# VH-VL binders against Ras guanine nucleotide exchange factor D (gefD): the designs that were tried, part 22

Target 1, 231 residues: Ras guanine nucleotide exchange factor D (gefD), of Dictyostelium discoideum (Social amoeba) (q8is19r433to663)
Amino acid sequence: GSNIIAQQITIIDNEMLMAIPPSQFLHKSFSKESKSPQFHDMVSKFNEWARWTSSEILSKEKLVERVVTLSFFIDLAKSCVELGNYNAANAIVGGLNHSSISRLKLTWERLSTKVTQDYDRLLSLFDLSMNYKNYRDEIKSTKAKIIPYLGLFPKDLIAIEEGNDNFTNNNLINTEKFRLLYQTIKKIQSYQQPLFTFKTSEPIKQYLKNISNGLSEEKDFHSISHKLEPR
Short names: E, the ipSAE of ESMFold2; O, the ipSAE of ESMFold2 at other seeds; V2, 0.75 times the mean of E and O plus 0.25 times the DockQ between their complexes.

## First folded at step 8 (VH-VL; framework fv_ontamalimab)

Design p05 (from n04 with light chain N35K; at its last look DockQ between E and O 0.94; V2 from the best seeds 0.75)
Fold by ESMFold2 at other seeds, look of step 8:
Structure p05 (fold): chain C 231 residues (1-231), chain A 118 residues (1-118), chain B 112 residues (1-112)
Amino acid sequence: as target 1 above (231 residues)
Amino acid sequence: QVQLVQSGAEVKKPGASVKVSCKASGYSFTRYGINWVRQAPGQGLEWMGWISTYSGNTNYAQKVQGRVTMTADTSTSTAYMDLRSLRSDDTAVYYCARDLWYYGMDVWGQGTTVTVSS
Amino acid sequence: DIVMTQTPLSLSVTPGQPASISCKSSQSLVHSDGKTYLYWYLQKPGQPPQLLIYKVSNRFSGVPDRFSGSGSGTDFTLKISRVEAEDVGIYYCMQATQFPYTFGQGTKVEIK
């Protein structure tokens, strides 16, 4: 079921989150993989979650199996949200929003009303409008464990670095800039906590760690999608 | 504080229309949809429909399909329910309620009494 | 539509005594995700409904622990371990497993 898979995804994402030293967020180090290898491991896995989602749906030649698979990934993203794993949830939503998937009208129209409403709610949560306002409000919740969407931290840190000079007009150190940077790093560290609530399933975990093996390449998605549902 | 505040009571004749407003405050309006639920005098609760305040998508109960339009105005954080071709059995208190996803309907408006009489 | 049937429709309870309300659905409320979307609401006199229990057995924030929900499939129960004066009102079960969402007829709980 989707709850067990969501738990294993959350274990994997948390291991990667815990492994990122704060230095990888300093001096725009996240812009270079050689300066931020653990950060980029988590970004790479985010992209794998998204590609896995798209590839699994596209692998189903029969419409009924494709609908079941689409429904499963919507339920999986919802389960990730319920567990506080917003990083994986957003990745899965990204895979569902891929142009090769979103065009599958026959598949999307066969979803139950409830699953369709759940997808609408996922889209509203991760909507980019007003600098991800809905998502940013959501993560202020009292959930015991949050794995945040990692991709927003580089954007926030760049905005602080570029929007503030190191020195004031009086040649004094701009302490407000460094306070903002410090608060952002401390917020990241507040999410870097051990996960004690889920049991590891080693077979499922190993499958999920190695999902990129055997997936269709993204370059092929468009061709496969048109074969499945010609326009 | 999360709050839904509805428009005031309405008295209508059969065949007329009514539009009830529901103004949200204290949260991101597009984050959660709005349900509309009505209650005839001395009767139970009846779900009328749902609107996504994000997409504008709606689902309506069959009994009101074709007579109801639900809308949301994100600039004013206000949801609306427009019920047309009123009949006497539309006499009810109309509630808006926030769709808190898997938690259910957590915050309800105070209700709007609509009376339909000839 | 899924029909929700509550029993009894009315209860008179001595303060401090337990109360139990049954809710039965015309078909299983188990969704394909393995979860059951069965809810309980209380409507106090002159007030809108308030959420008590979500997904069968989970108390919503601020709901006292004397309220408990249980059940599975088609058969559900709300229990109040010790009824207090503030618990007076009409209790509704509701399903959100499937469109359209449907409520039970309500159970009026009064103090003797």
Scores: ipSAE 0.691, ipTM 0.858, lowest interface PAE 1.4, mean pLDDT 90
Fold by ESMFold2, look of step 8:
Structure p05 (fold): chain C 231 residues (1-231), chain A 118 residues (1-118), chain B 112 residues (1-112)
Amino acid sequence: as target 1 above (231 residues)
Amino acid sequence: QVQLVQSGAEVKKPGASVKVSCKASGYSFTRYGINWVRQAPGQGLEWMGWISTYSGNTNYAQKVQGRVTMTADTSTSTAYMDLRSLRSDDTAVYYCARDLWYYGMDVWGQGTTVTVSS
Amino acid sequence: DIVMTQTPLSLSVTPGQPASISCKSSQSLVHSDGKTYLYWYLQKPGQPPQLLIYKVSNRFSGVPDRFSGSGSGTDFTLKISRVEAEDVGIYYCMQATQFPYTFGQGTKVEIK
């Protein structure tokens, strides 16, 4: 089921997280792929998780199969949250929330009440209101392993860089700015810990590492979606 | 500290309506939904429904479908349960409980006694 | 609806002795995600229910380790290894595998 797949996704995401040197978060290096290749590998995989989600649902011509697939991805995102993999969970939610998917009224109406409630909870968790307050409160949890939503760290680091001068009004070093930057980097490093609770399934892991090779292009999603469920 | 504080006891006649409030504190109100559960005197627990404090979406138990409306006011962090067309068998203690997702209902309100009598 | 049946409906226990409560569902509680959403709650006299066990066997935060849950499919058990005076109350199992959520009828535990 979805728990085994979530475990393999979490192994893959953790390997990429572990591979990012802290220097890729310094001096806005994450803004340039040449300065932050490991960071961008993980961002690329995040986008691949999202595209995989949308593409698999859209590949199901029959309504019943599409409902089963939609339900599976909601359960998968929930399993990722339970394992502490908020990065993959958010990516999957992004794929579910894509306009070409969210418009599939016949498919969404056929979900069980439990799965519908789970999706509502996933949306509330990753809601951007009050600077992602629900998500930020969630990752303070006591879970032994957390893979955070990676995309939020560049936002935080840019906010610190742009909201603080390097020097005070008296031309002294602004130590508060550099304290904030340091604390953010240390927080990222605190998540870079080995994953020791899951067994690798090599066939599943290899499939997941190579999923981009079979996916529909995002530019085609809208036309496929309209063919499946005309308005 | 996470708390749910409910409105006070109500005495109603058959055919009337009651609206019970449930004020949340100590957490982000939109993060977790609210379940409503009632308990008739000397009886077990009966789930009435659920509301998302994020979206306002609801799911009601069939027994009360059509007579119940659950709402949430994010500005006051308060959930409401409005039960109409009251009958004597609606006499119960009504609880709100926080939906901590896969952990279950972790925090319960103190309960609101609703008595329906002629 | 999934019917939840508890046995016994009441227990009288000498302090320090074990107690065991059975909960049976009318159908499997295994959800399509492979997980089982069975819960145990305790309602102490004059109090609202409190969560003890989630997803069959996991103790909720702050619950003493004398409480343990077990089971699978349709058959579940709550055990109290040594009953204490504070454990008096009514124990409910509940399923959240599917809509609507349903409770067992309760098991009253009291001290002899």
Scores: ipSAE 0.690, ipTM 0.862, lowest interface PAE 1.4, mean pLDDT 91
ESMFold2 (binder alone), look of step 8: mean pLDDT 94; pTM 0.958

Design p06 (from n04 with heavy chain L100R; at its last look DockQ between E and O 0.91; V2 from the best seeds 0.74)
Fold by ESMFold2, look of step 8:
Structure p06 (fold): chain C 231 residues (1-231), chain A 118 residues (1-118), chain B 112 residues (1-112)
Amino acid sequence: as target 1 above (231 residues)
Amino acid sequence: QVQLVQSGAEVKKPGASVKVSCKASGYSFTRYGINWVRQAPGQGLEWMGWISTYSGNTNYAQKVQGRVTMTADTSTSTAYMDLRSLRSDDTAVYYCARDRWYYGMDVWGQGTTVTVSS
Amino acid sequence: DIVMTQTPLSLSVTPGQPASISCKSSQSLVHSDGNTYLYWYLQKPGQPPQLLIYKVSNRFSGVPDRFSGSGSGTDFTLKISRVEAEDVGIYYCMQATQFPYTFGQGTKVEIK
């Protein structure tokens, strides 16, 4: 079921996370792919997880199959959260929240009440309000192995770099800025830990690594969605 | 520390309504939903319903559907359970419990005794 | 509704001896995500319930290792390897695989 797929996604995401050297988070290096190739590989995969989610749901012309597929991706995001893979979970939730998916009222209303509850929990966890407060509280309180939502680190690092001068009013080095940068980098490094608990399935892993093959393009999502549920 | 603090005991007549409050502290209120569970004197536990503190979505046990309304006020971090058309068999201790997703109900309120008698 | 049936309903145990509580559901508790949402709660005298075991066999934080859960499908067991005085109370199984959530009738555990 979705637990096996979530494990393979987590292996893939962790391999990419462990490959990112700390220098790619410094001096806004993440703004340029040439300065942060491993960071951008993981961002690209995040976008692939999201696009995969939307594309698979939209590929199901029959309502019954679309409901099953929607339920599967909610269960998959839930499994990713349980494994500590918040990066993939957030990507899948992003695919579910895509306007072309969220508008599919006939599909959404056919979900079981329990799966609907699960989706509500996922939305609450990744809610953007208060600077991702629920997400930040979740990862702060857990001691388990985590693959964090990667996209939040650039936001935090930009805020530190642009919100703090290098020098104080008295032309002294602003040591608080550099303490904040150090704390953030140390936190990123704390997530870069090997996985010891999952067996690799090479067929599944290879499929997931090449997932862009055959997916509908995002530019087509609106047209497909309208054909499936015209209202 | 994480805790749920409920309103005090209530004595009601049949046909009246009761509204029990459950104030959360020590965590982000919208992070987890709230379950309501009751226990009649000398009886077991009975689940009454669940509310999302994020969306306000609810699911009620069939036995109380139509008579119960659960709400959440994010500005005060307080959940409410309103039970109407009370009868003597609604006499119970009413608990709120935090929905910690796959962990289950990990934090419980102290309970609110509701007595329904003529 | 899924009916949860506990046996025995009452259990009198010599201190230090094992105890075992059975919980049976009227239908499978396996959720569409592959998990089984079967829980055990303890209600000590005069207290609200407290979580012991989540998802069949996982001990909640702070629960002593003398408690263990097992089972699958419709048949589940809570075991206490060595009953202590503080273990006195009523034990409930509960399913959260589907709405409505339902509890067993409870098993009262007492010390001889």
Scores: ipSAE 0.677, ipTM 0.858, lowest interface PAE 1.6, mean pLDDT 90
Fold by ESMFold2 at other seeds, look of step 8:
Structure p06 (fold): chain C 231 residues (1-231), chain A 118 residues (1-118), chain B 112 residues (1-112)
Amino acid sequence: as target 1 above (231 residues)
Amino acid sequence: QVQLVQSGAEVKKPGASVKVSCKASGYSFTRYGINWVRQAPGQGLEWMGWISTYSGNTNYAQKVQGRVTMTADTSTSTAYMDLRSLRSDDTAVYYCARDRWYYGMDVWGQGTTVTVSS
Amino acid sequence: DIVMTQTPLSLSVTPGQPASISCKSSQSLVHSDGNTYLYWYLQKPGQPPQLLIYKVSNRFSGVPDRFSGSGSGTDFTLKISRVEAEDVGIYYCMQATQFPYTFGQGTKVEIK
């Protein structure tokens, strides 16, 4: 079931989150892989989750199998949200939103109404409007352990760095800038907590660690998509 | 705090229409959809339908299919349920309830009494 | 449509004593994601329904620990370990595994 796979994805994502030293968020270190290798490992895995989602759907030549696979990934993203893994959930939603997937009208029309409702809820959560307002409200109200969408922290840190001078007009240290940076770093650290309730399934975990080996290249997605459902 | 406030009681004749409003406050309106549930006098709860406040997508119970339209206005954070071709057996209290996904219907409006009589 | 059947339909309880309500579905409530979307609501006199239990056995925020849910597949139970005066009302089970959402008939709980 998708809940078991979501648990293993969450274990993998949390291990990567725990491994990121705070220094990789300082001085825009995250903009360069050599200065932020653990941060970039997690970003790379985020992109793998997204590509895995798209590639698996596109690998199903038969419509019935493609509908089942699409439904599975929607259920998987939902399970990730329930576990508090917003990072993987957003990655999977990104894969579902890929133009080569969203165009598969025959596949999307065959989805059950309940699964369609679930996808609608996922889209509302990760909607970009108003600077991710729904997502930001969600994580502020949550008291449980979460794995946040990692990509939002560089955006916030860059905005603080570029929107605030280090010194005021009077050549004094701009303490508000450094307070904002500190708050953001402390927030990241607050998410770096162990998981307590998930059992590792080694066969599933190894499969998930190795998913990139068999995936189609993103450059090929459009061609595959048109073969499956021609215009 | 999170709250759903519904419009006032209505008295209608058979064949007329009624539109019940449900104003949300205390949360991001587009984050969670709205269910509509009714309760005839002395009877149990009957789900009427669901609307996404994000997309406007709906799903209606078969019993009211073709007679109901659910809408949402994000600018006023208000959901609406429009029930047409009213019959005497549509007499009920109509509730809106927030769709909190896996938590279920976690917040309910106070209810709107609709009476259909000749 | 999934039919939800509650038993008993009415229950008269001495204060401080336990109560148990059964809910049976016409088909499995296990969703393709592995979860079971079975809920319990309480409607107190003159009030809208309020959520007690979500996904079979999880107490909603603010619900006293004297309420517990259990079950699987098609058979579910709500238990109240010590009924209090404020627990009077009508209890409904509901499934949200698939559209349309459906409620049981309700179980009226009152104090002797």
Scores: ipSAE 0.692, ipTM 0.863, lowest interface PAE 1.5, mean pLDDT 91
ESMFold2 (binder alone), look of step 8: mean pLDDT 95; pTM 0.964

## First folded at step 9 (VH-VL; framework fv_ontamalimab)

Design q01 (from p01 with light chain S96E; at its last look DockQ between E and O 0.91; V2 from the best seeds 0.77)
Fold by ESMFold2, look of step 9:
Formats: C-alpha cells, sequence, structure tokens
Structure q01 (fold): chain C 231 residues (1-231), chain A 118 residues (1-118), chain B 112 residues (1-112)
C-alpha cells in the first residue's frame, strides 16, 4: 500500500540528503551542477517524483483507473507527511497540482470526500503564502526526524546573501551575515540523520530509483490530458 | 496555547436562525480545518460538518444539509456555523473542534447552548 | 453512513478496578493506506469531549498509559487498567474513515 511505498521513497530521499556536503550550499554553488552534484541529484529526483505522479495519472485511459491512481497519489503524499518526508510530499503535491492534472474534472469529482479533504490539507500545508508559513510552522513544531523540502534552502541563502553587506559602515567584516549563513547550514546538517525505523524492500527501491524509464515527458502532458477529458 | 472560544448561549423560536462563532488562537488558522459537533440534551455526539479554513470548502451531514452554512473569516481567525429554519429538535450544545488531520479532533471549544422553544 | 455501536452503555466501577468498553462498526474501518480510522474521546462531566486515542491504539499527548485501545476491522476495545476518580464521564468511539464522521452512542463510566 501507500505506506510501504512512502517508506521506500523516504529511504531514497534520505540517502540523497545525507550525501550533500555543506560546501554545495556556499557561494551560490547550488547555481551550477558542476559545483553541487549531490544537491542537483536530489533536485532532479524531486522533479522525478512530481513527473512520476502526473505521468501515472495521465497513463490511465479508463476513468475508474484514473480515479484510483489519483486517490493513491494523494494517500502517498499524506503517508510521506506522516513519515516526515516533506520533500517527497511536496513533489507529489506539485505533480497533482500540475495544470494537466488539475483540469481533469471528471476524475477529481469521483474522489471520495475523505481523499478530497486530505488533498485540501496537503495544499494548506505547502501553501506559498507568507513565505510558506504553514510548512515552516510544521517543521519547527516537530521533534521527529524529517526530510525537509530542499527547494527552500537556496531561497533562504540567497535572501541572506543579498540582504546583508559583507562589510559594515566601518569597513569591518559583517559577522552577523556570516552567522546567519552558518545557522542555515547548521540547520541543514541537523536534518542529515540516518533512518533507523524502515525496512528496505529492494524490488520496490530499485523500481523507484529507475522511475524515469517509461515516463511521459511534461511537454506531452497537456495533449494527453485533453485526449482523456476534452471538457 | 491553542484555544477555541465560542459565542454565548442563545434562545430562539422555531423558524429562526442562529449563528455560532468559534474564535481560534495560538496557531495558524488556515493550517487546520474546523468540525462542528452537537449534543442534544441527554444524547450523544452528532457530527454536523467540516470546513476548510484554507479553501472554504465544506462538507455537511445529510440531516442538516440545506439548513446549515459554515464559514471561516481568516482576517479574524473565526469560524461560524449558521443554522436556519430552527426546529425544537435542534436544541443542543454546539461544539467547534480543530481538525488535526490524522490525529483527530484535538482542541474543542467550550460549547454553545442553543435552545429552540416556542 | 457507518453505524458505531458501543457496549455497555453504562458501567459502575470501584476505583482501582479495570474497565473495558467495546465498539463495533457496521463497516471495516481499515483503509488501503494501512491505517484504521477508529478514535476514542472522553467527555468529563460539564466539559467538552477530549481526544484519548487515535488510530485504534495510539494515546494522544498527555493521556495516561492506563488507557489502551485495541481491535481491528469492525471490532474495537478501550481498556482502563485501573480506573481513577478523574476517569468518570462518557466515552465515545468515533470513525474518520469516511464522511459523515459518526460516533458511538456513548458509555457512561461512574464510580460505585
Amino acid sequence: as target 1 above (231 residues)
Amino acid sequence: QVQLVQSGAEVKKPGASVKVSCKASGYSFTRYGINWVRQAPGQGLEWMGWISTYSGNTNYAQKVQGRVTMTADTSTSTAYMDLRSLRSDDTAVYYCARDLWYYGMDVWGQGTTVTVSS
Amino acid sequence: DIVMTQTPLSLSVTPGQPASISCKSSQSLFHTDGKTYLYWYLQKPGQPPQLLIYEVSNRFSGVPDRFSGSGSGTDFTLKISRVEAEDVGIYYCMQEIQLPYTFGQGTKVEIK
């Protein structure tokens, strides 16, 4: 079920998180893949989770199968949140919120009310408003091991870099800027902890690691979506 | 401290309407939805409906469908339950409760007694 | 709608003795995500309900370990290993697997 798949996704995401050295967040290194290969591996996988979500739903020509698949991915994102994997949960939500998916009115209206409520709760968690306030409040309140949404760290690091001068008005080094940068890196490192509670399923893990094989390209999503539900 | 504070007791005649308020504090109001649950005198608990404080989407129990409107005002962090065409069997204590997702309803308001009598 | 049936409807207990409450649902509360959506609430005299147990057997924050939940499918039990005076009130089971959410009729627990 979705809980087992969420566990394997979380193992994969945590392995990638653990592999990122802190230097890849310094000096805007994350802007270039050659200077931040492990960071970009995780970003690429995030985009694969999102694309996988959309592609699987669009692959279901029969309405009943499409509804079951849509329901499964909402439950999967919820399971990821329950496990503390906010990175994969946000990726899956991104795939569900893709314009080619959100337009599938016949499919969305067939969801159970429970699943529809769960999707609403996922959207509220990852809502962009007030600099991701709901998401940031969620991760501050938890003591458990989490895998955070990776995409916020570059945003936060750029804001610190651009919002603070390297030198004070007295031409001394602005130590407050570098303390802010250090605190962000320390926070990233605090999430880089091993998982001790999940058993690996090698067949499922291997499938998930090679997920890009056979996925439709995003450029084709709109065309496929209109073929499925012409409106 | 997370709290839900409800409006005071109300006495109404059959056919009137009542609007109960539920003021939230101590958390991000749009993060969690609100359930409404009532309890008639000497009776058990009856779920009336749910509102998303994020989207404004609602789900109502069939028994009150068509007579109830649930709303949320994000600027005041207040949820409302408006019950119209009141009948004597609507006499109950009305509770709001925070929807803490898969944990259940973790924080409840103190309750609002609504009495419908001729 | 899922009907929730509790037994007994009332229970008189000497302090320090165990208590057990049964809850039966008209449909399975097991979801394909691997979770079972059965909850327990306690309503103490003059108070709103308070959450005790979520997802069959998990104690909510601050709930003493003398409370335990068990069961599966359609058959569930709440146990209090040693009833204390503060445990008096009405206990409700509830399902959240589908809307409308439904409660059992309640079990009143009182001291002899």
Scores: ipSAE 0.707, ipTM 0.864, lowest interface PAE 1.4, mean pLDDT 91
Fold by ESMFold2 at other seeds, look of step 9:
Formats: C-alpha cells, sequence, structure tokens
Structure q01 (fold): chain C 231 residues (1-231), chain A 118 residues (1-118), chain B 112 residues (1-112)
C-alpha cells in the first residue's frame, strides 16, 4: 500500500535533509554544486521523485493499468502529506502535472471520484498563488515532523542577500541582514529532526534509492504520451 | 477563528428554488472544499454534495443530481447551494461544512432551515 | 451506497458510567492506501454536528480522552469511558471511503 511506500520515501528524504550542513545555505553556496553537494543531492532526488511518477504512468500501455498507477501516485502524494513530507508530495504532484501526464484524458476520466477529489486537494495545497500561501499556512501545522519543500529556502535567502548590503552607508555592519539570515537558517534547522516513528523496510528503501535505473528519459515523455492517447 | 455563517431560514412552495449561502472566514477559502449536509425534521444526516473552492469541481449525491447546483465565489469567500424543483420532502435543515480532507468535516455552519409547504 | 447501521438507537446512561455504540458498514471501509475511513460525529441538542473521531480511532483536536474509537473492516465501536452531562446528544458514524458519503441512523445518548 501507498502508506508504507510514503513512510520509506520520508525516511530517505529525512536522511538527505539531516545531512545538509548550514554552510551550504550561506553566501548563496546552493548556487554551486561543489559548495553544496548535500543540498543538491536532495534537489536531485526531488526531481527523481517527479520523473519516477511520470515515467511509471507512461510505462503502462493498457488503460486499466495506467488508471491504477495514476490512482496510486495520487494516494502516495496524499500519504506523504499526512506524514508531513511536503517535499516528496510536491515532487509527485509535479510529476502528475507534467504536460505528458495531464493530457491523458482517457486515463484521468477513469479515476474514482474519491481519488479525483484528493488530486484537487493536492493542487490547492501546492498552488503558487500569493507566494505559496496555502503551503506556507499548511507547514505551520502542529505535525510532529515536517520535511518542507526545499526549493523555497534558496528563493528566500537570495532575496535577503540581494536586498541588503553587508555595510550601511555609514560603513557600519548591517545587523538586520544578518538577523534575517540567522532566522532563516534556524527555521531550516528546526526541520532537521530525526525520525523515530517508522520502521525501515530495506527491500522497499533500496528500490526507492535506485528508481532512476530504467526510468524513461524526460525527452521521450511526449512521444510516449502521444502513442498511448493520440488525441 | 474559523467560521462558516449561513443565510437565514427560507419558506418555499413546491416547485420553487432555494439558494443557501455559506460565508467562510478565518482561513484561506480556496484551501479547503465545502460539503453540504441536510437533516430532515427528526431524521439523521444526509450528505448532498461537495464543491472544491479551488477548482469549482463538484460531486452530488445521486438523490439530488439534476436539481442541485453548488458554486463558490472566491472574491467573497462564499459557497452556495441552489436546490431547484423543491418538494415537501426537501424540508430540512441544510448545513455547510468545511472539508478538512483526511480529518473529516471539522467546522459546520449554524444550519439553514428550509420549509417547503403548499 | 454503503449502509451504516448503528446499535443501539437510544441509550440512557447514569452519569459517570460507560457507554458503547456499535456501527456496522455494509462493506469494508479499508482502502488500499492502508487507511480505514470511519468517522464519528456528535450533534448536541440544538447544535450542528461536531467531529469527534477520524479514521476509526484518532481523536480530533479538543476531544476529551474519555472518547475512544476502535474496530476494523465493517465493525466499529465508539466508547465513552465516563459519560458526563455535556455528552448528551446524537452520535453518528460516517464513512468516507466512497461517494456518496453516508451516516448511520444516529444513537441518542441521554442522562437518566
Amino acid sequence: as target 1 above (231 residues)
Amino acid sequence: QVQLVQSGAEVKKPGASVKVSCKASGYSFTRYGINWVRQAPGQGLEWMGWISTYSGNTNYAQKVQGRVTMTADTSTSTAYMDLRSLRSDDTAVYYCARDLWYYGMDVWGQGTTVTVSS
Amino acid sequence: DIVMTQTPLSLSVTPGQPASISCKSSQSLFHTDGKTYLYWYLQKPGQPPQLLIYEVSNRFSGVPDRFSGSGSGTDFTLKISRVEAEDVGIYYCMQEIQLPYTFGQGTKVEIK
């Protein structure tokens, strides 16, 4: 079931989150992989979760199997949200929103009403409107563990770095800039907490760590999608 | 504080229509959908339908399919339920309730009494 | 449609004594995602329903720990370990595994 797989995804994402030292968020280090290897490992895995989602759906030539697979990934994203793993949930939603997937009208119309409602709720959560307002409100919840969508921290840190000089016009240290940076880093650190609630399933974990093996390349997605549903 | 405030009581004749409003406050209206549930006098609860305040998509109970339209106005944070071709057995208290997803219906409106009589 | 059947339909309880309400569904409420979609609501006199229990056994925020839910498959139970005067009302079980969502008939709990 999707709840067990969501637990293993959350273990994997949390291990990567825990491994990122705070120095990788300083001085825009996240802009260069050589200065932020652990940060980029987690970004790479985020993209892998998204590509895995799209590739698995496109791999199902039979409509019935494709509907089951689409339903599974919607349930998986929901399970990730329930566990507080918004990073993986957003990645999976990104894979579901890929143009090669969203165009599969025969597949989408065959979903149960329950799964269709859940997808609508996922879209509302990760909607970009008002600087991700729904998402930002969601992560202020009382959940014991949150793995946040990692991609918002570089945006916030760049805004602080580029919007503030290190020194004032009077050649004094700009203490407000450093206060803002400190607050952001403390927020990231607040999410870097160990998991104690899930048991590791080594077979599932190893499969998930190696999912990039055998996935279709994204450049092929549109061709495969048109073969599956030509209209 | 999260609240759902509904429009006032309605008295209608058979064949007429009623439109009940449900104004939300205290949260991002597009974040959570709205369920409509009714309760006939002395009876239990009956789910009527759901609307996404994000997309406008709806699902209706088959018993009211074809007679009900649910809408949401994001500019006023208000959901509406329009029930047409009213019959005497549509007499009920109509509730709106916030869809807090996997938690269930966490916040309910105060209810709107609709009476259909000759 | 999934039929939800509650027993008893009415229950008179001495204050401080336990109460137990049974709910049976006409088909399993266990979903392939690993969750069971059974909910409990309380409607106090003159009030709208309020959420008590989600997904069989989880108390919603602010619900006292004297309320507990249990069960699996098609058979579910709500227990009140020590009934208080504020617990008077009609209790409904509800399923959310498929549309239309359906409620049990209700169990009226009153103090004797």
Scores: ipSAE 0.732, ipTM 0.880, lowest interface PAE 1.2, mean pLDDT 91
ESMFold2 (binder alone), look of step 9: mean pLDDT 94; pTM 0.956

